# Miniprotein binders against a7tqs6, part 17

Target 1, 250 residues: a7tqs6
Amino acid sequence: MNEDGSVCNKILIAFQDNDQIANLKESVLGEVFRLDKANTNHDENIIKGLTWSTKYYEVRYDLYVDTFDDFEEWCKDLISSEYDDLREVLSGIIVIDSYTMEKDKIDQNKLLGQLGSVLQDKFFVFMNTNKDISQDVIDELNDDNSMQLTSDSGNSVEIINYHNVSNLKLNQYNEKIGFERVREIIDTCEWSGGHRVQTVEAKADSTDVDLESVFNRLKEARLKYLEIEDEDEREQFALEISNEFAEFLQ

## First folded at step 7 (miniprotein)

Design p13F
Fold by ESMFold2-Fast, scan of step 7:
Structure p13F (fold): chain B 250 residues (1-250), chain A 80 residues (1-80)
Amino acid sequence: as target 1 above (250 residues)
Amino acid sequence: MSDEDRLRRAERFMMWAEILEELGRIDRAIKFYERALEYLRRVAENTEDPELREELEEEIAEYEEHVRELRERLEELEKE
């Protein structure tokens, strides 16, 4: 609980239990969250009091580290109504597992889609450890997922390759990949709890200040949209916001 | 299900119970703690490692006490 009485921001990260799990935890916690073994016990399943800092803001969060042997069972539990308030308090989730293209295996895409459909304004990342899946395939999968989004609801997953065999920082669309993409997703996520403190640096740069103002306004608009219970009022608000930003951003 | 799997599930339920407790969902936190305790007790009964058994029995005792305190808080809140 934060000092203002709000619940602390929370990120869930879940690893498949396999012979690589120790290496995966070390690299993912180290590269994404800047938690090396000298500073943090990687055997802890709850890591509290962490700070996420960007050029534009700083926020406190707690990290929850889960391990599963059966992805289907884990996923179905998290989708269930028993986990409704647990899902709502999360700012996002990261799953580290092997992505499969094989038809005869569990329908992993269906499970990812079902989990994505119950996540509202939460980031959802799947870090693929299957080295046989190329970045081009990942790009196509993410494009397909994006095209299925019909609203601001978080009913899509972003798939990111753990292995970077080409040692490139950008994909064919000039977008970040790998751990840097995961950090970018967290940087821009809608934190579920606690208030952000804007950094002094953001206010010193006029271009960054203007961009931050636009970003904050979009974020506030999204929060307002989610709080409107009446369908007609929600549609009207969405139209007003769309018109406002069309005028500003062309 | 192996004892290793049971310990993993116990850790997961304890983690969720702690989140529920922070959310003030004391009734649900108790249920998740109880599920975790069931797994821990089974491992403590099955293990041939006396050191692990002792560690688990200490952990079980601590969380049983915590659950008792949560039940008392829930009962007090319901009377108000």
Scores: ipSAE 0.723, ipTM 0.899, lowest interface PAE 1.1, mean pLDDT 79

Design p13I
Fold by ESMFold2-Fast, scan of step 7:
Structure p13I (fold): chain B 250 residues (1-250), chain A 80 residues (1-80)
Amino acid sequence: as target 1 above (250 residues)
Amino acid sequence: MSDEDRLRRAERIMMWAEILEELGRIDRAIKFYERALEYLRRVAENTEDPELREELEEEIAEYEEHVRELRERLEELEKE
């Protein structure tokens, strides 16, 4: 079948079903995906033919909007073999729910770990609606998750606060937070089947990027890479540059 | 399981059936539609609310027809 989007490149968003769900859908779909209520029915489960566009590329994708009452039941369904076709076509998952700091946290973290293990090469975001969890706590949780990834080579979840009570754009480490962090994760995800790159090959008038500056930056990065004596620092730098210029590296 | 729980479960299963249909997995979509219909029929039988019963019976009839059309489409695809 010729679909508007590819068979791959689907994003699943799952919302907790509570009295705030209409507000959560409006905020997340509006701020992350630029889908406001005037142009999109937020009660649709399947939103097709969307375009994700950055300065460097554009790609067609579809959005799947799910709702759950029981997070454990939802997780068990999604990790089951009955849902393997769905998992295969996903570029990533965003869950909007309350992160727990109590005994139930162990069960929730276990479920998040199980989901992460079946989301090979996919992004996994947990957008926390619990106002009592500060950005500092979120930073610590994400640091712990990153360490687990390096120890067992599994994919880890990234926890992002829905509420920005401090009205900050960056955390203490000068990293993006909130909706802008979610967009950054999507910008850098591994889209299946490739994507259209807005470069010199595409057309000069179709890009708002100063290509000469991009090439000069890559040249500077290559020179700096050769200057690095420490192998671990060199590898970390290569990953940072690769992430920044993925479409331009050979 | 309460009738309210059955309705929520049916809605979610129905969504997954629609997604599988969009992915071209007609065989799996039919199975999910049928499972969702079982939950909807149970609620329609149990409810004392005639308005809810009418709404559910209309929804059930619509999806039963949709499943019938999907089965015919699947048979045609299997012949090719």
Scores: ipSAE 0.281, ipTM 0.678, lowest interface PAE 3.9, mean pLDDT 76

Design p13M
Fold by ESMFold2-Fast, scan of step 7:
Structure p13M (fold): chain B 250 residues (1-250), chain A 80 residues (1-80)
Amino acid sequence: as target 1 above (250 residues)
Amino acid sequence: MSDEDRLRRAERMMMWAEILEELGRIDRAIKFYERALEYLRRVAENTEDPELREELEEEIAEYEEHVRELRERLEELEKE
């Protein structure tokens, strides 16, 4: 039903098939996407026409739910050239599986790196279900991943713990963790601009720009930016404001 | 490969075929639907559950008809 006719803004979520998959689907779809089991069939693989809404914008998206048994095979398929067009329409990917540090298993980090290399401009989240991996270890892994962003090797994966065994809302650096971190990543992802509707005061027509209105909004944005105590929320706000004003300032 | 694995792959192929169809990549959508149908037919042949077999046979028939319609659409598009 969109006016621009483009196909985009699709999120792929993939679950490891195990005895906990029903509980994982209920938790992730409910907590991340606000899809209540009472109003949404969690057994559906395709859920269309969803709205992602933040304080600053709303956008229409479709959710695709996949299940895999063999992560290596799933990654190799998705990385292949046969999937080029499919990857292009994704805004991001969320994988739910057990993260492993064991030497006798397949090199999961290598697969995550290879998949990340073909997900440029997409968010890539790995939700770890392994309870033995502490938040401190997750923080170290994500630091290593972020340091590689200066290379032309594509997008890095962000590893997020599914289980919050310590019942913490923030890590030692006052950064969001768990489901709220996943939502923050989606909030700041690179959605198609043509499908994103600003929830903040409507934009002026590009051929009839009110400069005083633009200046007043920039002033308000600056004051609001300074009032935000959470560094991640501040960055999220900065990205939204930058995107809003890019069309006016060019 | 287990029948459970085949069903998962069929669902995945159907999901990707739907996206390709939305993209107007009718030729590629047909390919993914055909791969899904191969998996579904194998499960229908192997299963000892008559209810599952009947359900799969109905699903196979529906997607075979859909692929037929897509092939006709592709042929018309290629006639430019």
Scores: ipSAE 0.656, ipTM 0.877, lowest interface PAE 1.5, mean pLDDT 79

Design p13R
Fold by ESMFold2-Fast, scan of step 7:
Order: structure tokens, then C-alpha cells, then sequence
Structure p13R (fold): chain B 250 residues (1-250), chain A 80 residues (1-80)
């Protein structure tokens, strides 16, 4: 619980319970959350009082580490109405498992789509441990519509490769990959609750500069409007400016 | 269902129970703890490992006491 009595932000990370993925747990927690052996007990499934820090802000959060053997059973639990308030308090979910490229792909994609549909305003990451899947394939999967999307009330999963056999920092579209992409998703997530502290840099880079620019442009536009003597030209200019600033004139 | 599966299900329910407790959903937290305890008791009954059995029995006793305290807290809250 935060100092103001609000519930602390929460992230769920869930690992497939097999020998291969169990051996990756320390690496994943270390790379994503900067947890080391000195700072955490690796046997803890609840890690409280962590700080997520960027150059723009910091927030406190709790990390919940789950495991599953049956992905369908795990998804059914999390999707159920009994978990509604638990899902609402989560800022996001990270699943660590092997992405399937053959006969079970449809079932796995269906489950990912169903879970995504109940994670409105939450981040949803699937970190793939199947080393046979290249970055190009991951890029295609994230771009195509093979994942079920609900335009009104759902979220889509983002698939990210654990293995980086090419040692590239960016994909073919000049986007971050691997753990740096996971951290970027967390950096930009909508934290569901808790305390958020902005740094001096975030204040300088915030909407304060954009807002001042918008006001200055509107002031300039108004002065120009008043100088137009032709009524038709004035009306056309007013419509043009209204369209340019539609979001700010309501 | 294997005992390993039962332990995973118990841990998950206890994890969710702790979140519900933090959210002030004491009645729901109790139900999740009770479901977790059912799995733990089953594993304790099934296991041939005396060390694991002792660890589980200690864990069961601790959560049973915690649930008792939560029930008392819920009763006090309901008096208002």
C-alpha cells in the first residue's frame, strides 16, 4: 500500500513450468526488472516494494511471479469473473513460454486472444523461448491479424523473442527488440494505480511545452483572423484552424 | 492432476488471496486461501517425503491461523 493509502501498482509475470524455461527465470527477472541475487530471494513468488525508474518518472510496484503447466487452465483462471478485481489492479502481464509454429498454434493464438480481450488498458507481453523462431517471423506475427483483436474492449498481445541469435539491437523496422522492448513497453504503460513521481526532465518534456505552443499558435491565428476583411475567406480560415486544433477547441 | 500441479495451483491462489486482502476484499481472500489449503492438504496426504510433509503441515498451520485472523477482522468490520 502506498503512503496515501492507494494500492501499489502490480505486475504479473508467469513462467511455463518446464526445465528449459525454469533455467531462464533468473535471467528474465534480472534483465527486465534489474533484480540480482543480492537483492531478491529467488524462491519468493511475491516481490514487494520495487521501484520502476525512467529518466522521466519513478513508481513503486509489486511483482507477482506465477508458474503454469497447462496454459489453457491458467488462462481460464485469469479470464474468469472471479479474477475481475485482480485483473483491474494489474498494470500488465508478461508470459514466458515457447511460441508454437505448428498444429497447436491455433489453440495457443486463441487463448492469447481471449486473454488479451480482458486486459483493457494493460500491457500484455508473450516472451517466446523457441529459438527456432527468427526476429523476422516475430515482426510478421506482431503485424498480422492472426491474433484476435476487439476494437471496442480488448488488447492484443505483443510477442517478443527471448533469444537474439543475430545480436541485433533493432529489428528491420528500426524498433527495439528483446528485453529492451519489454522495458520500453513497461516504461510507457498506463500504471493502474499507485504513486507516480515525475523528474525535472519529465516536467520540461511534458505537455507544458506543447500547451504553450498551442496557445501561441491559437493567439497568432486569432490575430490573423481579425485582419481578414473578406467574409468568405474569414469563414474558410476559421474552419481550417478549427480542424487543425479540433482536440483543443472542445 | 499431479501433486506438482496442486502445489502450483495452491501458490497461485495464495498469491491472489494476498492481493485481495490488500484490496480489502477480506471475504474473497478467505475463499482463495481455503482453496489453496485444500490443494496443500492433498499434497501433504499424498507425499512419501517426510521433509516435504513437515514443511507443508507447517505452511498449512500458518495459513489456517491467518484465515482465522481474517475471519475475526471481517466480523469486526461487519459490526458497523
Amino acid sequence: as target 1 above (250 residues)
Amino acid sequence: MSDEDRLRRAERRMMWAEILEELGRIDRAIKFYERALEYLRRVAENTEDPELREELEEEIAEYEEHVRELRERLEELEKE
Scores: ipSAE 0.607, ipTM 0.856, lowest interface PAE 1.6, mean pLDDT 78

Design p13W
Fold by ESMFold2-Fast, scan of step 7:
Order: C-alpha cells, then structure tokens, then sequence
Structure p13W (fold): chain B 250 residues (1-250), chain A 80 residues (1-80)
C-alpha cells in the first residue's frame, strides 16, 4: 500500500513457458517497460516501484510476472470468482503466447472472450508469438473483436504480433503495431490504484487533462465526423474539434 | 503434473498471496500461501538435485514463518 493508503497500480504479464521465454522476457521487459538486464533481474516475478511516464502524466506501478504451461488452466483460474478482487486491482493484463486458428485445439478464442468479459475497464493484450499469422489477419481479428464490444458484452482482447516480419511501423490502417502499440495501450489505460501526476508538458496546458479522456473524445469525434452528411456541418464540426484539442495538436 | 509445473504454480500462488496481503485480505493470502507451500514441499521431497532441495527448504521455512505471523495477525483482527 502507498503511504496515503491507496493501493499501488498493478500490471500482470503472463508468459507461456517454452524454450524462448528468456528471450521473450528480455524483449517485452526491455522494449515495453524499459527494464534492461543491467538494471533489473528478469528472473524476478514481482518488480515494484516502477514509473510510467508520458508527455501528460506520471504514475507509479508494480509488475507481476507470471508463467504458465497450460493456458486453459491459467485462464480458468483467473476467470473464477476466487480471483474477483485480484482482477479488480489490476490495471491490465498482457499474455505472451502463440495464437492458434485451429478449431481442434483448446478453444483459445473462447477463453480469451470469457476473460475479456470479466476485465471491464482493464486493458487486455495478447502478444502473438506465432510467426505464421500475418499483420492483415491480426487486423481482421481485432476488427471482429471490436465489433463485439458494441453489443455491451464487456472488454475485448487486442491481439498484437510479437514478431515484425514486414519491418513496418504502422499497419494498413495507419495504426501502431508491435511494442509501440502495447505502450500506446498502457499510456491510455485507466490506472486502477494510483493517481496521475501531471508532467511539465501537461502543466503548460490551462487545466489538468486526462490523456485517456482526450483519446476517447478523439475516437468519438472521428465516428461522429463520418456520420455527418452535410459538408458545411462537417467542416464546422472539424473546426470545433480542432479548437477543443488545440492544446494537444501541433 | 511434473515438478516443474508444481514450482510454476507455487510461484504464481505466492505472487497472488502477496497481492491479497497488500489488499488486507489476510485470510485469503494465508490460503494461497498454504497451497503454494504444499507444492513446494512435494517438489523438495521428490527432487534428486540437492541444490534445488536446499533452496526449496529455505524458501519453505521463510514462508512458513510468514504464514505463522499472518495467522497471529488474523486472530488479532478477528477479536475486533
């Protein structure tokens, strides 16, 4: 617990235990969390006292590093009611494993959907280590998962490729991919236990602004913009949005 | 279930127990620690690696002491 009695923010990272786990930990902890082997023991399952810093805020958090051999067992435990308060304290979950399209294997998609349904207001990332799954397939899977969110069925998992075979920085929709996408998800998450401290750059703005609120508003604005049929109304709306977010635009 | 699987599950339960302890859920933390300890003891009994056995015995002793302290704390809280 923090000195003010608030619970520290927590992120769970769970790795499939295989012969690549040491390399995966080095990459994920290094690239996503900026934790190099020189300053962090990657064999530790609890890493405390970390700072997440963006242009707009800073927050303190702890990392919990889990490993599993049986994804189904791990996932069913975490879904169970015994884990209700444990799930609630997390700000988000990152699973590193091989994604499968094969129906004769354990129904991984069903388990991911069930876990997603109990992770409301938490980020949920699945980092796919299967090199045979292209970025285009990942984009389609994420589009399908996003559509299910509109049914009010809860949170959906976002699938992100660990391997960047194409060496691209953005997908076909001009969106971030790989480790940069994971960082973007964390940047915009709702931190569950700690409070945000505005950075020097954010303090230059007229008021304290929640970065996540800015991103959510921009997403809403894009959807509304596409629904406007009149060209003059569309131009006026674009100007209103531009003025509203002037402090965040170049 | 292999001994490697038992160690992995024990470490996981220890991690969750620490979170529950931080949340003040002492009763639940004890249950997770005890579950983990049972698996650690089994691996210590089964292993032919003397170095691993010694490491596990040290870990078991440390957490058995911690659970004892948590039980005393829980008894005091329940008097309230």
Amino acid sequence: as target 1 above (250 residues)
Amino acid sequence: MSDEDRLRRAERWMMWAEILEELGRIDRAIKFYERALEYLRRVAENTEDPELREELEEEIAEYEEHVRELRERLEELEKE
Scores: ipSAE 0.636, ipTM 0.871, lowest interface PAE 1.5, mean pLDDT 80

Design p13Y
Fold by ESMFold2-Fast, scan of step 7:
Order: sequence, then structure tokens, then C-alpha cells
Structure p13Y (fold): chain B 250 residues (1-250), chain A 80 residues (1-80)
Amino acid sequence: as target 1 above (250 residues)
Amino acid sequence: MSDEDRLRRAERYMMWAEILEELGRIDRAIKFYERALEYLRRVAENTEDPELREELEEEIAEYEEHVRELRERLEELEKE
């Protein structure tokens, strides 16, 4: 139960059922959530009482693992008004499937847009298992999706490649990719109540830290960083933000 | 719809029913459990695998008992 007694802070992960699903579950649960087979049964659909910990906070969350064969049918259920209260308890959704480069791409993008429109203040990640899609294409798709899939009050989906062929941790713009990018999204998501501030426990003399202000500043800084056109100015901004948060960590 | 699809849907509805139960939406949790049970019963009837059939029959009985308990709880709450 959360600290305020409300039901919240649940993450839904949905896998396309294919011949690689066992390997996908092992990788995603292991790399993103640090749930090894040694200490977690990967066949369980509900994993409760997990702790998400960053340098700034700790929060309790529950993980729900779904499997689908028909993405359209799965999306239609989740989008429906019958699921309004179920969606509200989610902090975010991660879908693991093949991103379509075929003629049906428009249909898939339409479903992603519709789902995004009902996920207010929640993260929405699509982990692409299609090996034919390079990181450069992913970067372009995310630019397009940010503008096209967020029309009114909806959230846009972020597409992240599951396969890291180059074994690099950063893209050409020094941005995190792969599982580390997913973790970064979760780190900065808007958790509901029940979070504990890490720096209060680390520093005996520290008073209450305004966690919401820290997260709002991190989100704002990230958006501004992505909007900076000049590379040198972007690096300078990153340094300034690092210095600002270094003071908070001291 | 294949039996594999039915099993996936049953697990999904069971998962959502658990969340509805936690939310105190007992009436809706019962409906989601009943949807899941319908799929499980269909697979148990269709399957050629006797081990799977036995496993599913045990699971069905367990959740039918759980739904019965939830209905009793709902009746008690409505009397208040």
C-alpha cells in the first residue's frame, strides 16, 4: 500500500507474443528493472512491492506484465472508457513489439497516437524489436511523433530500440539509448505519492527537499536541452544544469 | 480465436481484476474475473492436453471460489 493509502505507481509492460518473448522478458526485466531470474519469477504477471531508487528519491511501485498477439485489440481495450480508472493508477506503459516499416505503419501510428491521448502525465515507451530500424531512424521518428502524436492534451510515445547493434550507450547527440534511456524516462516520470527523498537520508543536517521542484526542473531542463539548436550551446547548457544539481547533491 | 489467445486474455483479465479489487471496485473485479473464467473454461473444454486440462480445472475452481468470496463481501458492503 502506498504511504498515503491510495492505489497508484503501477507500471504496465506489454510484450508481443513471439518466439523471442522469453528472451525479451529476461532482458527487459533484468536490464530495466534489475529483476534477475535468481530473485524473480519471470513467469509471474504481477510483481508487487518493488522499489525504484535514484540519487534523488525512492518510491514503491508494482509491475504488471501483459502479453498480446493483436496489438490493435489490446489498444482498443486499454483506450476504452471501461479502463479509465485502471489507466489512472499507472505511472506509465512500456510496449515491446516490432515497429512497422510496412504499408500498415499508418495504422500502427494511429493506435499509438490514440493510446497516447489517454495517457495524461504518464510515460509511454515503445521498445522496437525490428532490427531493420537504425538509431538514426529512431531519432527521426521520435522527432516526428513528438509533433504528430501529441495534438491536444495527449502524450506522445517515445520509440526506443531494443537491439543495440553498436554496443554504444549514447547516440550521435550524446543522448542515452536503449535500456538506459528507458530507465531515464522512469527516473523522471511523475510518480504519485509515497516517494521518499534520498538526500534527506544521506544528509543529517538537511531539511525537506522539494522533490517536485527538482523533478519539474529536470523535465524542463531536458526539454530545453533537446530544443537547443547549437551543439556548443547545448553542451554549455548541460554543464550549467549539472552545476545547478551538483549544489542540490551537496 | 485460438486457445493460446484465450489463455492470454484470461491472464490479462485476471491481472486487471486484481487491480480493480485493490481499488475497491469489487463489482467490476467480479466481472473481469468472470470474463477470464469464461476463456479458461473454453480452453479446458477444447484442449487435447490432459495435463493442461487438469491444471486449468484447478485454476478455474480456485478463482470460482475467490469470486464467491468477493460476492459475499460485496453483499456485506451493500447492506451497510
Scores: ipSAE 0.750, ipTM 0.906, lowest interface PAE 0.9, mean pLDDT 80

Design p15A
Fold by ESMFold2-Fast, scan of step 7:
Structure p15A (fold): chain B 250 residues (1-250), chain A 80 residues (1-80)
Amino acid sequence: as target 1 above (250 residues)
Amino acid sequence: MSDEDRLRRAERLMAWAEILEELGRIDRAIKFYERALEYLRRVAENTEDPELREELEEEIAEYEEHVRELRERLEELEKE
């Protein structure tokens, strides 16, 4: 639901249905969305009327909570035309499951790529519950996924570790990790009708940032990036856009 | 597919139907509810547990009524 009365600004979060799901829901809903079990029924499929607030804006959103046993079936459903109305209202997707490095089993990377191709201008996060995958491996996977944007259209998934076994706040590149990284992604996503808020303490001229304009600019830049046929020119454009948005995306 | 798998699949389809209903896509919500009902009916037919069968039959009846109400609502919206 948004200020226009149109239905938009939904986040879909999908959990692998296993014996750890109750713990995962408590942690993710609590840490990412600030929804404590004491104040929120974690068994609800739809959590309505939530507010996402940053120093620059506030927006109303709803959270859709799904579970799956078969990730391949779930991906095929979500990609299908039966779900186009759902995909249209989403600001992004978070999947919580175990990431696999095994080459001879279910090809999660292919499924993630296919799903990413239908999530243009939406965030796509995969929270990995596999404790055997280190932060260094996650950093490499995300770097590889980002580089593929020079060839393919669509959106790349960002893989984030659920477990922080080393109790680190930043990776080796001084980037946020874990739940704080997920929050950073949500902070910078393309909300419908996102707008600046004024603090009660800032009555004088504050930063006159229009986040709707920033997000529209980012969306337009992404579309133009995909239209550039020269690889060197595309990389130059990406660098220019990254520098332009550095203040907001960090 | 086991009966436990069918029940989990039905639950997921019901959740998706509720989301579509919330989005105002009554026509699509009906289709997802009907698909979920197919799984529930299959389990009710296959189970040897009379208590589970009774519970499923009650749940099926409730959702069949809900789908009927949604069909009436859809028809009224089309006439307006």
Scores: ipSAE 0.240, ipTM 0.661, lowest interface PAE 4.3, mean pLDDT 76

Design p15F
Fold by ESMFold2-Fast, scan of step 7:
Structure p15F (fold): chain B 250 residues (1-250), chain A 80 residues (1-80)
Amino acid sequence: as target 1 above (250 residues)
Amino acid sequence: MSDEDRLRRAERLMFWAEILEELGRIDRAIKFYERALEYLRRVAENTEDPELREELEEEIAEYEEHVRELRERLEELEKE
C-alpha cells in the first residue's frame, strides 16, 4: 500500500517567480506550516508526510509548492480538464502574488473568479504582497467577494495581506489577519477521511432506546406477573411495570 | 516565447508530471513529461551556450528514460 494510505489532503502553494521568491518561501513555509530551513529543504516542490495538528484533531497532508511567471497561463492550466485529478485531491490552494485592480486585458479578478468556480469545496487564499494595499481595503475586497449573490458559481477567494506594517493581530472587525488567518482557514477546512480526532466529549447523550432491552424487560415482567398469585400484589406490580415502560417513551 | 520562458514552462510541466505520477495517474504523467521534454529540446537546439546544451541534453536523456519506464509500467497495468 501507500505509506500514508491517503490519496487526498493536498495543499497547493503557488508563488510568483520574482526576486523575492526565496524570502517569500522561507516566510510562508516557516510561519504557516512551521517548516524551518533547518529541518526542511525549501527548494523541494513536493513535501510529503506532514501533520496538521489542532486542539481538536490531527491529519496527515502533503504540500505541493509551485511557481509561475504568468498568472493567467497558470490559472488557465489549473482550471483545465487536464488538472481535474489534481483539483480533486486538494484541500485548498494558496497563491502568493501582488494584488492589482488594474483593468488590463488580463483581469486578475476575473481569473480569480474563474479559478474559484472550480474550487467549490476547497479553501482558496490569495496572499497579497503589494504593500500599497491596506488592511481596510483588503477587508472591503473580501466583503465584496463573499457577496456574489449567484451562489451557483463556486468558491470565493479570500485575500490576505502578506505584509503587516501595523503589527496588528486583528482587523477592525476583530478577525485574524496575516499568517494566523491562513492557519485558521486551514484549521477549519474539510479534510478527507484519514484524520485522528482528539475531541474531548463532555457528555454522551444516549437518546436511543435499546429495543432488545425493552423486550427482555417486558418478557421478565410478564413471567413475574404470572407467578404472582395475590390479586392486589399483581395489580400493584402491573402499575409499577406500566410506569417503568412509560419512562422508555417519555 | 523566449528560451527562458520555455525553461520555466518545462519546469512547471515536470512538477505537475511528478504529482500525477505520485497520484497514480501514469498515463497523464507521461503526457506532461512529453510536453516538458518538447520545451527542453527546443532550448537545447536554440542555445549557443555549450554548457547549458550539455546540461539540458543530460536532463532530456534522464527524463526520456523515465518516460520509457512509465510506459512499460502503464502497459503492465493495462494487461492486468
Scores: ipSAE 0.275, ipTM 0.697, lowest interface PAE 4.0, mean pLDDT 77

Design p15I
Fold by ESMFold2-Fast, scan of step 7:
Structure p15I (fold): chain B 250 residues (1-250), chain A 80 residues (1-80)
Amino acid sequence: as target 1 above (250 residues)
Amino acid sequence: MSDEDRLRRAERLMIWAEILEELGRIDRAIKFYERALEYLRRVAENTEDPELREELEEEIAEYEEHVRELRERLEELEKE
């Protein structure tokens, strides 16, 4: 149970209030959280009773949807002691705004660092809507952020491009980008209790016996596959064998 | 601060009040609702649009009633 009796596992999504906000909400809620506008009211500030499911677990969570005009004011509010109660129940934060590389503007990186300092063990994603910033630049920024932070400095922000200008699914290091990367971050976040492991735990001794059996079955299947001359029959056999071994390799 | 800025500020304060209410922090939720209502009242006083004024006055009345109910709930919880 939570300290105050409230359920933890809240995600805060904050959007810059601009002409694109309706489109951004539809895309982010749809692609990251799989909430389409037909079944979910995107104008609600609190979306409750959602389930996050992975191969390994399932957990219930709620979404808090905020907007801001002034990012500096919003950061100062969220960092303040007045918002301690909100920060304590968050599993993470996603900010959707334009990232700036201009040195003569307000130091956005400083604000992100200050916010990160109060988000211990929570994910912190900044989804960049600035199309002028390439994926290579994002990769370098994220590498710099991860290497400079110590355990004493709080949490690092991960910057993810909203726009996929290059139509890539993976970056140069074969890592997920865009909405798929955001989902991966949520998959691995520190949820408060309540999640269940989806896989059945097997004991080491029985696993060794099972592995020998699986190996022998694969060998037999391989020999039989080579004996099948009909293309359709071979394809069907491959599917049947794949399904048989998928149960073991869960 | 423009009336448009006041409406945006009120909207944000309402969002946080609603979040605090869901978290069971009724005492803090009331304070955020009261701050939001102050911004809404200023816009209602300043607007020359009768339709917008009527809409805002209806919204203000609804949230004032909600705050009254929250205060009663908080008082009952404190007696337990």
Scores: ipSAE 0.156, ipTM 0.581, lowest interface PAE 5.4, mean pLDDT 76

Design p15L
Fold by ESMFold2-Fast, scan of step 7:
Parts: structure tokens; C-alpha cells; sequence
Structure p15L (fold): chain B 250 residues (1-250), chain A 80 residues (1-80)
């Protein structure tokens, strides 16, 4: 599909088939991929020719929408050697399902770990729809998953809550949560087909404006920081600005 | 396994078949399409809903034709 003759980047998103699936598709496709019902059919399994754009690059990608009722069966299919070519072409996977601490039959964490191990340099997000799982529990699970990168695997799943109780923007560690965290993961992923940096000749004025905008935001941030009376608010503001500029320093 | 489960598996296999086809893995794409068709045929045979059966039979016929075209394309590629 790409005009340059390369294979288009691919993202797989898989939904648990339940009575909320229509609402979940509308929310996730709308908030993460900015696809509304006015310009996309949310019932289509394949959405081709999409563009992911940041200040620093753009890539073309196709979105593949899968559905499962049995997570174990779906996971085992995707882990199998029969699906190796499919896994290799993906830039990442997002699963929308209910996370559980119960381990009656199959350990959900074991399946997530096994899938993560075969997805090496792909992003792997699990969006939890279980309202009973608190953000503190999610933070602890993600900390445990990160430790796996040191021991034996270069890839771990990141668990993100779908429901944003209390409209929090950051967790207790001042990290993004919810849909904005998913977008941050996609922004910084290693696209399987690569990415194109914004060119000076194509975007000369925009590039100059973007750099000036970055410097102006930095100046405004410094002035605002000095005017903030509350020390906690000041520290949170500093962290938010640091995170924004971290994207620039890739 | 319910007929709903079979339809979901067929849809997944069709999705992956299309990706394999795009990658030029025509031989593997054909296998995925054939497995999907097996699930669709079973649902068409089992269903008591005549409208669903007719819709599935039309879908089956379309994908059977697509597989025939892919097999012809694979044969031409193997001559090179």
C-alpha cells in the first residue's frame, strides 16, 4: 500500500467480545487513534491507510481489529509458530479485556508473559476493563513486568486501566495513565517499517515554527514555574513540562 | 464450541489470511482462507436461520472464488 513500495506498518487491536464491545471500540478507536464514526466504520476489521503523526515524524499504518471470547485460545494461536510471520510484521498489539487476579484454570499473567516473550521489540499494551483493579495494583504489576527485562526477556506487557476513576491525569509516580499513556507508547514505539522524520524542505516553515514554539513553551514554563505559589503544584508542573520535552529529545 | 465461536474464529483466520496475502505469503494465505471456510461451512450446515445460511453461503462462494484466483496466481509465480 505504501507509495515507496515498503510494507505498511501494522497495529493489532483485539477486543474481548462482551456486551460492552461496541462502546469499547468507539472509545478506544476514537480516543487512541482519533477515528470517529463520522469518517470510519467501527465494525470494519481492517482500517487501512492511516497516518500516525507526531511533531518529529510521521508513519503510515494499517489497523487490524480482532475479537475473541476466549483469551487463552486467542493467545495460544498468536504465540504459535504458525503465526510467526504475522507477529514479525506487527509494530505492536493492544488487548482490551478484563484483568483478573484469579488463577483458577490458566494464569492470565502467565499467558501475557508468554505472549510478551514472542513480541520482542513490539509494544504490548493490555487495557484493563475490570473496575475492581486499582491504579496502585496496576502500578505494582507494571513494576514487576519491568523487572523481567533485566532477568530473561527484552519485552514486557504494560497494563493500563480503561476506566479513569477520579479523572486523574497521572499515577502516584507522576506517570501518564489511560488513553494518553497508550498514545505515548505508540508515539515512542519502534515502528516495524520505520518512520519518516519531518523534512526541512517539505516542512521548513513548520519545522522553524515548531522549534520556536518549543523554545517559547520553555520560556513560558519557566515564567509560570516562578509564579506558582504551591510547591506541590510547581513540582507537578515541572514534571509535565519535562515529560513533554522528553519527546523532543528522542 | 458454539456457532458464534466458529464465526469469530473464521473472521480471525480471514483477517490473518489477508495480512499473509499482503506479505506475499500466498501459500499460507490460502491455508488460512481454507480453514476459515471450514468454520463458515459448518455454521451454514448447523444453522436453523435461513437468512444467516444464505448470507454465509454467499460469503463462502466469494472466498472460494478468491482462493481459486490465489491458487492460479501461486501457480504462475512458481513458473518463474
Amino acid sequence: as target 1 above (250 residues)
Amino acid sequence: MSDEDRLRRAERLMLWAEILEELGRIDRAIKFYERALEYLRRVAENTEDPELREELEEEIAEYEEHVRELRERLEELEKE
Scores: ipSAE 0.182, ipTM 0.661, lowest interface PAE 5.2, mean pLDDT 76

Design p15Q
Fold by ESMFold2-Fast, scan of step 7:
Structure p15Q (fold): chain B 250 residues (1-250), chain A 80 residues (1-80)
Amino acid sequence: as target 1 above (250 residues)
Amino acid sequence: MSDEDRLRRAERLMQWAEILEELGRIDRAIKFYERALEYLRRVAENTEDPELREELEEEIAEYEEHVRELRERLEELEKE
């Protein structure tokens, strides 16, 4: 057997174990990962062989589904050296829980900061199920977290509201919110092993695209563009190259 | 720690053991499975529910066999 069976590109999603967990799993797995109950058992802890597909690339990933009762205990486990191997293979983490603004409760922000400190090259999303927290408050919290990142080099959490979201809504800054924001974060994350360039034929299992060849062709095209003396000929060449790569990249 | 807490702890340990197994860290996977089994055995010993006891005893037996298979794989891997 192949001892190189270890692969990267894992996403860890962790749900608070409460009476809403079945509804949360259905919504999050369905809306973010396009996994409905008809084709996926939402009670499975490991969902393998998934494909993340955008207009520009596709990549294979596995989804690790965890559940916690005590967020502090879960964070301490995940931060520990015993989980170094797990953290190494993750592209990111999504936590689904209730965010708290109350000063007399356990300092959830401290735990998020501690977890963020070990996730420096990975996305870190907290999906807030507390319906009392408005989008304006979320925007302010994310701005504050972003400012702290510039001073201490730690990875900051991005807080996203679970409730009152739609894929068509934007915040006051024209930024995506809700499930579509989570998808945007995944779309732009640092996948290990590079990206397979998506073409019409790439949807077929037998189609293989060499990214090195695509890169070299783009480099050659740019050099030739600079050598063209006639402006009309240059514009025609640019259009032809754009059409060539537009058909190649869906 | 309640028996309910022990079962949730065992479930999480089993999940991490599976992840470590996929990463080829068979030695660490075995340790996590063994920790999970300890929690499951304690619940099986403490429970007054005969149906739960029987279910846990079956689950324990299955994972004990899996750990035995992993130990054999670890020995083969060390020979390479």
Scores: ipSAE 0.012, ipTM 0.494, lowest interface PAE 8.6, mean pLDDT 74

